# VH-VL binders against c3mjb8: the designs that were tried, part 14

Target 1, 104 residues: c3mjb8
Amino acid sequence: MRIKNKIKKRIIELIELAYITARKGDLELAREYIKLAEMYSRKGRIKIPLKYKRMFCRKCYTPLITGVTERRRIRSKILIRTCLICNWQRRYVLSRNKGSNKEN
Below, E stands for the ipSAE of ESMFold2; O stands for the ipSAE of OpenDDE; V2 stands for 0.75 times the mean of E and O plus 0.25 times the DockQ between their complexes.

## First folded at step 4 (VH-VL; framework fv_pritumumab)

Design B8 (at its last look DockQ between E and O 0.69; V2 from the best seeds 0.71)
Fold by OpenDDE, look of step 4:
Formats: sequence, structure tokens, C-alpha cells
Structure B8 (fold): chain C 104 residues (1-104), chain A 123 residues (1-123), chain B 107 residues (1-107)
Amino acid sequence: as target 1 above (104 residues)
Amino acid sequence: EVQLLESGGDLVQPGGSLRLSCAASGFTFSDYAMSWVRQAPGKGLEWVSWISGSGYSTNYADSVKGRFTISRDNSQNTLYLQMNSLRVEDTAVYICARERYDFWSGYPYFDHWGQGTLVTVSS
Amino acid sequence: DIQMTQSPSSLSASVGDRVTITCRASQSISSYLAWFQQKPGKAPKSLIYAASSRQSKVPTQFSGSGSGTDFTLTISSLQPEDFATYYCQQSYSTPLTFGGGTKVEIK
């Protein structure tokens, strides 16, 4: 396995672990995993896939869990995701076919 | 069409081992987390194990932790459950289920289930 | 672990009846609640996710409501094909847990 692929694997593992850890109620440890993943990404010059980037707050590194660490609202065909820890927000335009969205 | 087909169920003695397979088709297998759920005869549903789409993360019910191992081969579109040290109480139909994450609502949920494969543990 | 208490365990109803099934979580699970239908010898079928969102191709007589700890599945007008066992399931945290099931039988 190429070294970059190995690093990429570790990054993904950390993000997934962070998500699981956060759902167990340990947000601080979860944030540390995300920070570590970001560090590996930066040092390795490896882009984190979009589906995994969307799993945490880019500002405070908290895993985004709907109803726990994030709030989701749809207004005027825009999805607004708000981090409940730092109030960071992202907006997404809804596709015309609501419900046909593929898993991220 | 999404299809999930379990196989590998058999009659085994206590302490024995089995490996179950779930063949997936009709979708991009690696994009979806998968779970095993079991149902004892005449009983309800019990979650057994979970694995992420990448296969890098796994979770287990306490009742099977240390004895069962979930894995997947994304190149073969197949989910596996290695069962060791089988007990009589492990007797059940084992079902694989696809977990979908709805991005807009933010919730994961099972959207497709297989028919299951019967595992019988008896002396 | 989060316990899911489902009630009733069984009920008898007639075609056209309104049927209500309740599920209670031992702690708040927000809207991480799904409902499934299962017929004997068949795979479970997903009905509702996110407490109130109906899965694709699920008939309109099925609806889900609730948040936090108390949830309800409603069949507004029971159809002949709706006689089955129904389960609730929480996906808030692992281990994932199911209700005990509700068998809907013909009266």
C-alpha cells in the first residue's frame, strides 16, 4: 500500500472514530481525533473526502450529530447546518428531487 | 434493484464456528454502512454488529463481543460475519441490513434487509 | 444501553380500523427512531425513519410521530396486507436496540 493511501486510511479511521466517540458522549476526545486527522491531512497533503469533511465542524472540530451537536433546518430550499458548540453554519442548496439524494 | 442475500447458515455444536456471507447487488456497496441483525425463533429483532462503508470502523453487541467479527470486501460486494465459540442462545436467523444516511435530515436508518440465513446451535 | 419499550405486544383489528402502536425510549433519542414491518418468514420492511419520515413506496396510511422518548406509529386505515409484526428501533447510539414488537392480528 502506498504511503499516501495508508495516511488516508488513518485519516478516515480517525474521523469515523471521532463520530462514534461523540455519539457516546465524549465530545472532547472526539475533537482530539478530528484535530489529529486534520494534522495528518495537512502534513501528508492529503485531501479529506467530502463525505468525511461533512461529518465535523470545520471551525471547532466537533463531530456534527443532528440533535446533539448540530441543528438542521430547511428554509427556502436551503439546508442550514448549525454547529451547536460554536455556532458555525453551512448552507446547502436542495436538489429538485427531494429524497433521492445519495448517501454521502 | 437493491438485493441482499445471506448464506452460510448451518447446524453446529456449541463451541463451533461459522462464517456468514451477505452478497449485495444493485448499489455501490462501499457507500453504505452495513449491519447484522438476528432473530431467534419466535422472538424479536436483535442488533448484532455494524461496519462502516469503508470497513475501518466496527461495533458489536455485548452478547457477541470477542466472539464475532464483522468484515466486508468492497471489491466483492460482500459482507461477512465470522462467528466463533457459538452458544445455544446464538440460534437465530441472521439478517444483513443496509444503513442509509439521509443527508438532509441527518439521520441514519436501515432501508433494505435480506431474507436471512438460519444458524442453529445445538448439542 | 437504551431500552425500547413497545406497546401493546399484540392487538386485534379489522380492515379499515385505525391502529396505534407506541414506543418509549429509556432516554431521549431525539428523532433517531425507525419503524419496521415484518411478516412471517419474510425480511423486515422499513416504513418510517427519523421518527416521522416515510420511506419511499410506503403507503400513506402509515405515519410516525414523536420525539425525545415517546413515539407513535399510526395506521390510519388498516389494509389486508398490513397484518404483520411491527418493530421500533433506535439509532441514537450503539448498541442499536429494538422494541419488543407488536403483532397486529385479524379480529
Scores: ipSAE 0.813, ipTM 0.929, lowest interface PAE 0.6, mean pLDDT 94
Fold by ESMFold2, look of step 4:
Structure B8 (fold): chain C 104 residues (1-104), chain A 123 residues (1-123), chain B 107 residues (1-107)
Amino acid sequence: as target 1 above (104 residues)
Amino acid sequence: EVQLLESGGDLVQPGGSLRLSCAASGFTFSDYAMSWVRQAPGKGLEWVSWISGSGYSTNYADSVKGRFTISRDNSQNTLYLQMNSLRVEDTAVYICARERYDFWSGYPYFDHWGQGTLVTVSS
Amino acid sequence: DIQMTQSPSSLSASVGDRVTITCRASQSISSYLAWFQQKPGKAPKSLIYAASSRQSKVPTQFSGSGSGTDFTLTISSLQPEDFATYYCQQSYSTPLTFGGGTKVEIK
């Protein structure tokens, strides 16, 4: 198996584990898993896929759980996601024929 | 058109084993988490197992832990349920379900269901 | 584990009636709640997600409300094709759990 594929698998495993851990209420451990995934991404020069990047706050590394660790608002076809731990925001624009969000 | 087609249901004796398959088409299979849900004759719905789109994360109902194994082959667009040490109470129609994550709302939900395959466990 | 208590277990209603089905979670699930319709011998059909969002092509007589622990599905004017069993389901944590179902009989 290729070394980059093994590192990518590890990154994805850690982010999925972080999300599960956060949903069980252990945000501190969940953040540690995200930090470790980010470290593997940097060392291996492997980009984290977009769907996984969207699963955590990029400022404080908290997994984003709608209604628990993040707030969502839609205004004029703009989605605003706010991390409730550190108050960082990101904005997303809706467009026609955009691929649907998949998998969680 | 999204299609989910279960197969592999059969009559089996207690203690036996069976493997169910769910063939997926009409969508990028690896993008979606999947579940098995079962319904005993004349009864309600019971969630059985879940697997992430990557296949790296799984979870199980307590009633099947240690006996059932969910897996997927993303190259063949197929979801599996390996059932070991079957019991009479496992008798049910087994249905595969696709989980969509709605990015705009941020909530997951089952958006497509198969027709199911019948598993009967009896002496 | 999060238990979902659904009521009533069955009801009889006439065409045109307003029908309300309730679902209560044993702990807060925010808006991680979905509603499904199942007709005899058929696969479940998804109606509502995120407590109140209607699935595409679901008729407008179906609506959902609630957050936290208390949720309702409302059928504003019952049609003959709405004879079915309805289930709520939480998606907040594993194990995922369903309510016991509500059988709606149309006279």
Scores: ipSAE 0.630, ipTM 0.843, lowest interface PAE 1.5, mean pLDDT 90
ESMFold2 (binder alone), look of step 4: mean pLDDT 90; pTM 0.893

## First folded at step 5 (VH-VL; framework fv_pritumumab)

Design C1 (at its last look DockQ between E and O 0.44; V2 from the best seeds 0.58)
Fold by ESMFold2, look of step 5:
Structure C1 (fold): chain C 104 residues (1-104), chain A 123 residues (1-123), chain B 107 residues (1-107)
Amino acid sequence: as target 1 above (104 residues)
Amino acid sequence: EVQLLESGGDLVQPGGSLRLSCAASGFTFSDYAMSWVRQAPGKGLEWVSWISGSGYSTNYADSVKGRFTISRDNSQNTLYLQMNSLRVEDTAVYICAREDYDFWSGYYYFDHWGQGTLVTVSS
Amino acid sequence: DIQMTQSPSSLSASVGDRVTITCRASQSISSYLAWFQQKPGKAPKSLIYAASSRQSKVPTQFSGSGSGTDFTLTISSLQPEDFATYYCQQSYSTPLTFGGGTKVEIK
């Protein structure tokens, strides 16, 4: 379905734009972009790909930028991400990834 | 295999214009941000411009701001650099570069570079 | 703008030597640092990102270290193919900036 593909494209574009906007310091506009992407996902019944869902805080919708809006702590193969805006935390275990992660 | 191939470099006079292309293959082009980087003969590397995967956002080095425009055509898998009001100091090999993301570190980085295309600005 | 000061500007070494190249940022850049190799007449090749993460298919003699302002690229045992110029680059803030380069000459 071509409409569904266009909605998915828009969702991804909004999340990328939110990240760039947050990097420039405008967190309120960045959150608006994330909320709009979430709205498109709900209305279109399209799941946001996991890579992009991990680009923002699921609690407060702030894009997660290492050293700016989030802190990362890496111990062995455990990643701990902390949102610096609302203190949300998640833990991740290293998994195999073909194209974007070079650590083994 | 990821391939980046630049073209459009030429000899031009100061004040002239050129349009560079970078043809991309072997990956989903629209998922990646891209940059132009230049290298004057015998000199080091200088970042020129950046564009997001969607094309919605761009930025530029101060030395080219207002004169150069980065763009992309995701349907043709091609990155562009429109260069106007060229100066002798713009003489360089212009190289396109792909940006990737490492989830575990949280960092973006250049992972692939093109061959480059030579732009010479002289009288 | 963040200035990247790279040293030395050149060095000569023999195959098998341990080579160390340093890069200093004018302000803290956390681990937003990459290293590139460039051979004469060729495009740059990405070696290291995030200060210490080796890119795919990069030989194990290359390693990076450092955080904040001081960074090091180490070639643990110099190979004949490692004759090149090496550049550091920060990605902490725009404009992205490179060090001046280190030319490694093999005897």
Scores: ipSAE 0.438, ipTM 0.752, lowest interface PAE 1.6, mean pLDDT 88
Fold by OpenDDE, look of step 5:
Structure C1 (fold): chain C 104 residues (1-104), chain A 123 residues (1-123), chain B 107 residues (1-107)
Amino acid sequence: as target 1 above (104 residues)
Amino acid sequence: EVQLLESGGDLVQPGGSLRLSCAASGFTFSDYAMSWVRQAPGKGLEWVSWISGSGYSTNYADSVKGRFTISRDNSQNTLYLQMNSLRVEDTAVYICAREDYDFWSGYYYFDHWGQGTLVTVSS
Amino acid sequence: DIQMTQSPSSLSASVGDRVTITCRASQSISSYLAWFQQKPGKAPKSLIYAASSRQSKVPTQFSGSGSGTDFTLTISSLQPEDFATYYCQQSYSTPLTFGGGTKVEIK
């Protein structure tokens, strides 16, 4: 396996681990995993896939868990995701097709 | 059409081993987390194990931890469950389930289930 | 572990009846609750997720409500094909856990 692929794998592992860790209630450790993933991404010049990048707050690195660390609201065909830790917000235009997130 | 087909169920003695397979078709297998759920005869549903779409993360019920191993081959669109040190209480229909993600609501949920394969552990 | 208490364990109903099944979690699970239908010898069928979101191709007579610890599945008008066993399931935390099931039988 090429080095870049190994790094990419590690990045994904960390993000997944962060999500699991956050769901167990340890947000601080979860954030550290995300920070580490971001560091690997930066140093390795490897882009984090959109699917995984959307799993955490880009401002405070908290895994976004609906109803726990994230609030989601739909207004006027716009999805608003709010981080409940730092209040960071991101907006998404609703697509007509369901499952568009799987294309990322 | 999404299809999940389990196989590998058999009659085994206590302490034996068995490997189950779940063949997936009709969707991009690697995009979905998968779980094994089992149902003892005449009983309810029990979650057994979970694996992420990438295969890098796994989780197990305490009842099977250390004995069962979930894995997947995304190139073959197949989910596996290696079962070691089988016990009589492991007797059940083992079902594979696909976990989808609703981006708009932010929830994960099982949306497709296989028919299951019967594992019988008996002396 | 989060325990899911489902009630009733069984009920008898007639076609056209309104049927209500309840599920209680031992702790708050927000809206991480799903409902499934299972017929004998068949795979489970997903009905509701996120407590109240109906899955694709699920008939409109099925609806889910609730949040926190108390949840309800409602069949507004029972159809002949709706006689089955129903399960709730929490996905708030691992291990994932199911209710004990509710068998809906013909009166």
Scores: ipSAE 0.812, ipTM 0.924, lowest interface PAE 0.6, mean pLDDT 94
ESMFold2 (binder alone), look of step 5: mean pLDDT 91; pTM 0.903

Design C2 (at its last look DockQ between E and O 0.73; V2 from the best seeds 0.66)
Fold by OpenDDE, look of step 5:
Structure C2 (fold): chain C 104 residues (1-104), chain A 123 residues (1-123), chain B 107 residues (1-107)
Amino acid sequence: as target 1 above (104 residues)
Amino acid sequence: EVQLLESGGDLVQPGGSLRLSCAASGFTFSDYAMSWVRQAPGKGLEWVSAISGSGYSTYYADSVKGRFTISRDNSQNTLYLQMNSLRVEDTAVYICAREDYDFWSGYYYFDHWGQGTLVTVSS
Amino acid sequence: DIQMTQSPSSLSASVGDRVTITCRASQSISSYLNWFQQKPGKAPKSLIYAASSRQSKVPTQFSGSGSGTDFTLTISSLQPEDFATYYCQQSYSTPLTFGGGTKVEIK
């Protein structure tokens, strides 16, 4: 396996681990995993896939867990995701084809 | 149509090994986390193991840690469960389940189940 | 681990009856609660996710409510095909855990 692919794998592993860690209640450790993933991404010049980038707050690196660290609201066909830790907010236009968002 | 088909169930002796397979079709396999759930005869459902869509993260129930290994081949749309050091209490129908993620609500849930394959551990 | 306590373990009802099944989590799971139906010799069928969202093609007599630790599955008017065992399951954290099940039998 090429080095870049190995790094990419580690990045994804860290993000997935962070998400589970946060769901277990350890937000601080989870954030550290995300920070580490971001560092690997930056140093390795490896783009984090959108699916995984959407799993954490890009401002404070907290994994976004609906009902715990994230609030989701739909208003006027717009999904609003709010980080409950730092209030970072992102908006998504609702798509008629929910299947197309599976890669997100 | 989403289909999950388990295979590999058999009768084995305690201490034996068995490998289960779950063939998936009708969807992009790699986009979904998958789980094994088992049901002992006349009993309730018990989660056994899960694997992320990428296959990079695996999770196990304490009852099977160190003995079972979950894996997947995304190129073949197949989920596996390697079971070693089998015990009598491992006797169950083993079911593979697809875990979906609703992006709009933000929740995870099983949305499709296979029919299961019977594993019997007996002397 | 999160324990899921489901009640009752069994109940008898007639067609047309209102049936209520409860599930309690040992700790808050927000709305990461799912309900499943299982008939004898069959695989489980997903009914409700996110505590209150019906799966596709699930009849309207099924509804879910609750958040945090206490959840309820309601069958507003029991149909002949609804006699089965029902399970709650938390998807908040691993290990994923199920309730003990509720068998809905014909009275």
Scores: ipSAE 0.754, ipTM 0.912, lowest interface PAE 0.8, mean pLDDT 94
Fold by ESMFold2, look of step 5:
Structure C2 (fold): chain C 104 residues (1-104), chain A 123 residues (1-123), chain B 107 residues (1-107)
Amino acid sequence: as target 1 above (104 residues)
Amino acid sequence: EVQLLESGGDLVQPGGSLRLSCAASGFTFSDYAMSWVRQAPGKGLEWVSAISGSGYSTYYADSVKGRFTISRDNSQNTLYLQMNSLRVEDTAVYICAREDYDFWSGYYYFDHWGQGTLVTVSS
Amino acid sequence: DIQMTQSPSSLSASVGDRVTITCRASQSISSYLNWFQQKPGKAPKSLIYAASSRQSKVPTQFSGSGSGTDFTLTISSLQPEDFATYYCQQSYSTPLTFGGGTKVEIK
């Protein structure tokens, strides 16, 4: 349990690092951090928390930076996120519980 | 409702140390990244340090790197700034700020600020 | 580090005037630019985020524009309560950086 907590901490650290690395313009290194976090998740059988899963493209592993690596559109209370690198799309139904979608 | 209250500012000599606190209330503290921003008397705003909501990632301005340590205690809803090897140029009002994320727009911004606590470094 | 160059450093204006404040980033920051208002002895107040999005309760005379490296805060008709110092701030990359400020004073 203690070992799983350390692995989960490492996963979160890598995803946080990937996001800031992508903001500094190094998308290749950022993707490598995400791939490593995914490897730790698979090897340790630890789910990546939803907040962090929503921070990167599940197809190409690019961190999703609004207006830079992703586009957002809202149609009929549906948020559509498009990765500008690989055109992957994800749709979200907007809900009254705004806290469930915060990504600090 | 959202409140940020800084404390711990004092008069210290160069080379001294001081710890600042920012007590947070009215929100789920661990969901938000936090920053320290400082303002020297009569001068503009300068970002000092930030910490992720998890507490796992910390960031520093070059002027304070190696001397200041940002931390948080999410069980006590408190942000800290440990300041070591203080210099006269560190004299400022230190303000904690909360970074909000608007999932609808996808952008981050400082949405709430404390009133600040004065640190004076003088012989 | 991303440097933010804000101009002018100060200006004098009358109630009802149109005021334009500019902010230039040393590299592209997309739309990750925020504007703050600060009155003497008070905490900063957030006005604009994402270059052009007005925060709730912010009066309609405030508007922001720009993307990439060049950004503008416009106060379309100055009100008495708008005499303050205004700061731009990039939120694109750490270290986060502020412009030098623009003091808007009554003529």
Scores: ipSAE 0.513, ipTM 0.810, lowest interface PAE 2.0, mean pLDDT 89
ESMFold2 (binder alone), look of step 5: mean pLDDT 91; pTM 0.907

Design C3 (at its last look DockQ between E and O 0.86; V2 from the best seeds 0.00; counts 0 for: pae E 2.7 > 2)
Fold by OpenDDE, look of step 5:
Structure C3 (fold): chain C 104 residues (1-104), chain A 123 residues (1-123), chain B 107 residues (1-107)
Amino acid sequence: as target 1 above (104 residues)
Amino acid sequence: EVQLLESGGDLVQPGGSLRLSCAASGFTFSDYAMSWVRQAPGKGLEWVSAISGSGYSTNYADSVKGRFTISRDNSQNTLYLQMNSLRVEDTAVYICAREDYDFWSGYYYFDHWGQGTLVTVSS
Amino acid sequence: DIQMTQSPSSLSASVGDRVTITCRASQSISSYLAWFQQKPGKAPKSLIYAASSRQSKVPTQFSGSGSGTDFTLTISSLQPEDFATYYCQQYYSTPLTFGGGTKVEIK
């Protein structure tokens, strides 16, 4: 396996671990995993897949868990995701297909 | 069409070992976390184990921790459950389930289930 | 561990009846609750997730409500194919836990 593929795998693993860790109630450790994943991404020049990028707050690195660390609102066909830790907001246009949604 | 097919269920003696398989088809297997759930005869459902899409993260119920090992081969689209030190109380139909994530609601859920495979532990 | 208490354990109903099943969590699980249906010898079928969110493939007679600790599955008009056992499940935290099930039988 090429080194980039290995790094990509580790990035994904860290994000998954962060999510599970956050669900267990350890947000601080979870954030550290995300930070580490971001570091690997940056140093390795490897893009984090969109699916995984959407799993955490890009401002404070907190895994986004609806009702725990994230609030979701739908207004005028726009999904608004609010991080409850740092109040960072992201907007998504509602789409028929999962893969066709775009950030605003 | 998404399909999950369990296999490997058998009659074994206490202390024995057994390996279950769940063959997945109709979707990108590595994109989904998978779980094993069991149902003892005449009883309710019990979550057994889960594994992330990449296979890195695993979780176990306390009742099986240290005895069971969940794993997956994404190249073969197969989920596994290695069961060691089997006990009579492990007797159940073992079902594999796919865990999906709804982006718009922000929630996870089991969206597909197999029919299960029967494991009987008896002396 | 979060205990899920489901009520009733069984009920008898007729086609066209309104059926209500309740699920109570021992602690708040927000909206991390799923309902699914199981028929004898068949794979479980997921009905509702996120408490009130219904899957698109599920018939319209099924609806869910609730948040926190108290949840309800409602079948507005029972159809012949709806006779089955229904389960609630929380996935707020591990271990994942299930209600005891509710068997809906024909009267």
Scores: ipSAE 0.199, ipTM 0.739, lowest interface PAE 2.3, mean pLDDT 89
Fold by ESMFold2, look of step 5:
Structure C3 (fold): chain C 104 residues (1-104), chain A 123 residues (1-123), chain B 107 residues (1-107)
Amino acid sequence: as target 1 above (104 residues)
Amino acid sequence: EVQLLESGGDLVQPGGSLRLSCAASGFTFSDYAMSWVRQAPGKGLEWVSAISGSGYSTNYADSVKGRFTISRDNSQNTLYLQMNSLRVEDTAVYICAREDYDFWSGYYYFDHWGQGTLVTVSS
Amino acid sequence: DIQMTQSPSSLSASVGDRVTITCRASQSISSYLAWFQQKPGKAPKSLIYAASSRQSKVPTQFSGSGSGTDFTLTISSLQPEDFATYYCQQYYSTPLTFGGGTKVEIK
């Protein structure tokens, strides 16, 4: 595995760990794992895959757990996700292509 | 078509070891978290262990922690359960299950189950 | 650990009957509850997730309701293929735990 591939694997592992940690109720530790993953992504210039980018709040780094740390609403074919910790919102336009969604 | 095929169940003595396999097909294996669930004869279901899609994060029921190890080989599309220090209480059909996630609803759930493999622990 | 108390443990019913099965969690699990059907010698079949969302291809006689600690599976008109054992399961936190099961038998 090349160095960048090893770093990408570590980024994914940290985000998965953060989600599990947040599910156990330790949001502070979970945020630390997300911040570390973001640091590796920035320093290594390694893109976080879309699946994992959508797993946490981009403002406060809290893992987004439906009904616990985030609220979801659909209005006019737009999914609105609201972080319940910091009130940051993100909008997603419904798309026919399952592998790609527009973000505002 | 999603398929999960367990194997490796056997008769073993208390204190023995056994390794179970779950062969996965019909989907991108590494995209899904996986679990082992067991069912003792005539009893209900008990969750045993889970592993993340990458294989990095694992979790165990207290009843098996320290004795069982969940792992996966994403290049072989195979889930494993290494079972050490087996006890008569571990006698059960062991079933692998796939966890699915729907981004638009935001929920995870088990959506596919194998038929299971029988482990019998008896002297 | 979150204990799941399922009631009744068994019941007898006729085709066409409305059947209600309840499940209570020892603490709030929000809507992180699933329902499964299992017939003897068969793999479990997933029916409901998120307390009330029907899995793909699950017949419409099955519905789920509840949030927090109290949950219900309803079979609005029991069909011959619905005689089975039903389990609830919380997936709010690990360890994941199941109810004890409800066997629905032909009267």
Scores: ipSAE 0.382, ipTM 0.757, lowest interface PAE 2.7, mean pLDDT 88
ESMFold2 (binder alone), look of step 5: mean pLDDT 90; pTM 0.898

Design C4 (at its last look DockQ between E and O 0.66; V2 from the best seeds 0.58)
Fold by OpenDDE, look of step 5:
Structure C4 (fold): chain C 104 residues (1-104), chain A 123 residues (1-123), chain B 107 residues (1-107)
Amino acid sequence: as target 1 above (104 residues)
Amino acid sequence: EVQLLESGGDLVQPGGSLRLSCAASGFTFSDYAMSWVRQAPGKGLEWVSAISGSGRSTNYADSVKGRFTISRDNSQNTLYLQMNSLRVEDTAVYICAREDYDFWSGYYYFDHWGQGTLVTVSS
Amino acid sequence: DIQMTQSPSSLSASVGDRVTITCRASQSISSYLAWFQQKPGKAPKSLIYAASSRQSKVPTQFSGSGSGTDFTLTISSLQPEDFATYYCQQSYSTPLTFGGGTKVEIK
């Protein structure tokens, strides 16, 4: 349990670092951080929290930054997120509670 | 209700140190990144530092890098700013702000601000 | 660093007036732009985020528009409680930067 918690913290740290790194313009390094986080997740059998999983493209591991590496569109009450690096798309149904996303 | 309350502001001499606190309440503190913003008397606003929700990532303005340290204790719902080697130009009201992320729009923004605490650096 | 130029620095208006405040970024910031209100001795209050999204419980007279480099805050009908200083702020990249502020005073 102690080791798992440490690994989980490292995973989160890497994802957060990746996001910051990407925002600074270094997408390649950012992707490496995400890949490392995914590796830790896999080896440690630790699930990445949904909040953090949504921060990067699950196909190419690019941090998703709106207007930079991600495009967002809303059509017919569906949010469409498109990775601008690999064109990966994910769809989300709009819920009434826009502000409660942090708890998911 | 979300509340942010800064404390620790004082009068100090140049070269001195001071530690500010921001007590948060009304929300899950660890879910939110936090920032310090300062406003010198009669001047505009300047971003000072930010820290991720987990506390694992930190950022600093160039003007304070190496002198200030942002930290947080999520168990106490408190944000800190350790200020060392203070300069006269560090004189300002220091405000803590909560950074939120809107999942649907995909943007980060400050959604709540504290009232601030005054730090005066003077010989 | 991204510079935010806010205009005007101050304006005088009457209750019921339409007020427009502009903010220009030195480079494109997409829609990473927020507006907030500050009254003397009070905590800043967030009004708009993502350039045009109103925060919860923000009166409808407040609206934001723009993208890229040019942004506008509009108060459609100024209310007595709206006399304050308004700021824009970009969150596109660090360091985060703010406009110089616009003081809305009673005419």
Scores: ipSAE 0.546, ipTM 0.863, lowest interface PAE 1.0, mean pLDDT 93
Fold by ESMFold2, look of step 5:
Structure C4 (fold): chain C 104 residues (1-104), chain A 123 residues (1-123), chain B 107 residues (1-107)
Amino acid sequence: as target 1 above (104 residues)
Amino acid sequence: EVQLLESGGDLVQPGGSLRLSCAASGFTFSDYAMSWVRQAPGKGLEWVSAISGSGRSTNYADSVKGRFTISRDNSQNTLYLQMNSLRVEDTAVYICAREDYDFWSGYYYFDHWGQGTLVTVSS
Amino acid sequence: DIQMTQSPSSLSASVGDRVTITCRASQSISSYLAWFQQKPGKAPKSLIYAASSRQSKVPTQFSGSGSGTDFTLTISSLQPEDFATYYCQQSYSTPLTFGGGTKVEIK
């Protein structure tokens, strides 16, 4: 599984680069990096770790930057993330234990 | 227990070079972006450079760009700062810092700091 | 570059006092602001991130507020271990920048 490990590292590198690129204002290029990472994930059957999956909009592939490309609101112990580019929303239930939000 | 231990600080002459190391333990090193921050004696904090968890993406303060190179070896859990063309103004304690992410708020922040290593640039 | 102006540069206070420290950014940084504590010869200690979120194991006398350009660190009841220098730091854009620091000294 040496090849899969190298592809997984490349996926992570692309998502990191996409986030930094979006921070500099180039959303078009940032989306292309995410699309490439998604393509490698699909072709290689390699799951993107949850930490990195949560870094971009699953609908329009824009990296999600709090207060810039996304809005966050909390209602009744639910975190609602809204992509400001395409209005995609995703909801996360507050986890009482560990303070972690890794459950869906 | 998260630990960050800097080393490699020394007395050097202007124009010289020095390589700093930051040994990391107690966490999965490759999951975290890292920064170097410096503090001149009796002065405040100044950010120097940052590197992504993978090591692929780097950024630098204008005052050090072209002279300093940040790098990391994730297999050795070590962060580096190669400093070339040193100037008297680079005299400082150099401190490594770990960047964490709070998914709930959506913000990145420095959550752990090393003790620092002193670099003195003097003729 | 985003300049961070911190006030006051120093202050004297007694144990039990309420202390407020302000930090002003030269442009809006949303809530991309952190507060750090540093004692002489020691590493900085992270207190507050995202303007108001307290780090784990940070005592409850510390609180942060503000958004945009104006931010405040409050120590509600100063303890003997809280005499230190405090720094704010923005992470909105590179280069990351710090305020000049506020020394909190015993009166």
Scores: ipSAE 0.561, ipTM 0.831, lowest interface PAE 1.8, mean pLDDT 90
ESMFold2 (binder alone), look of step 5: mean pLDDT 91; pTM 0.899

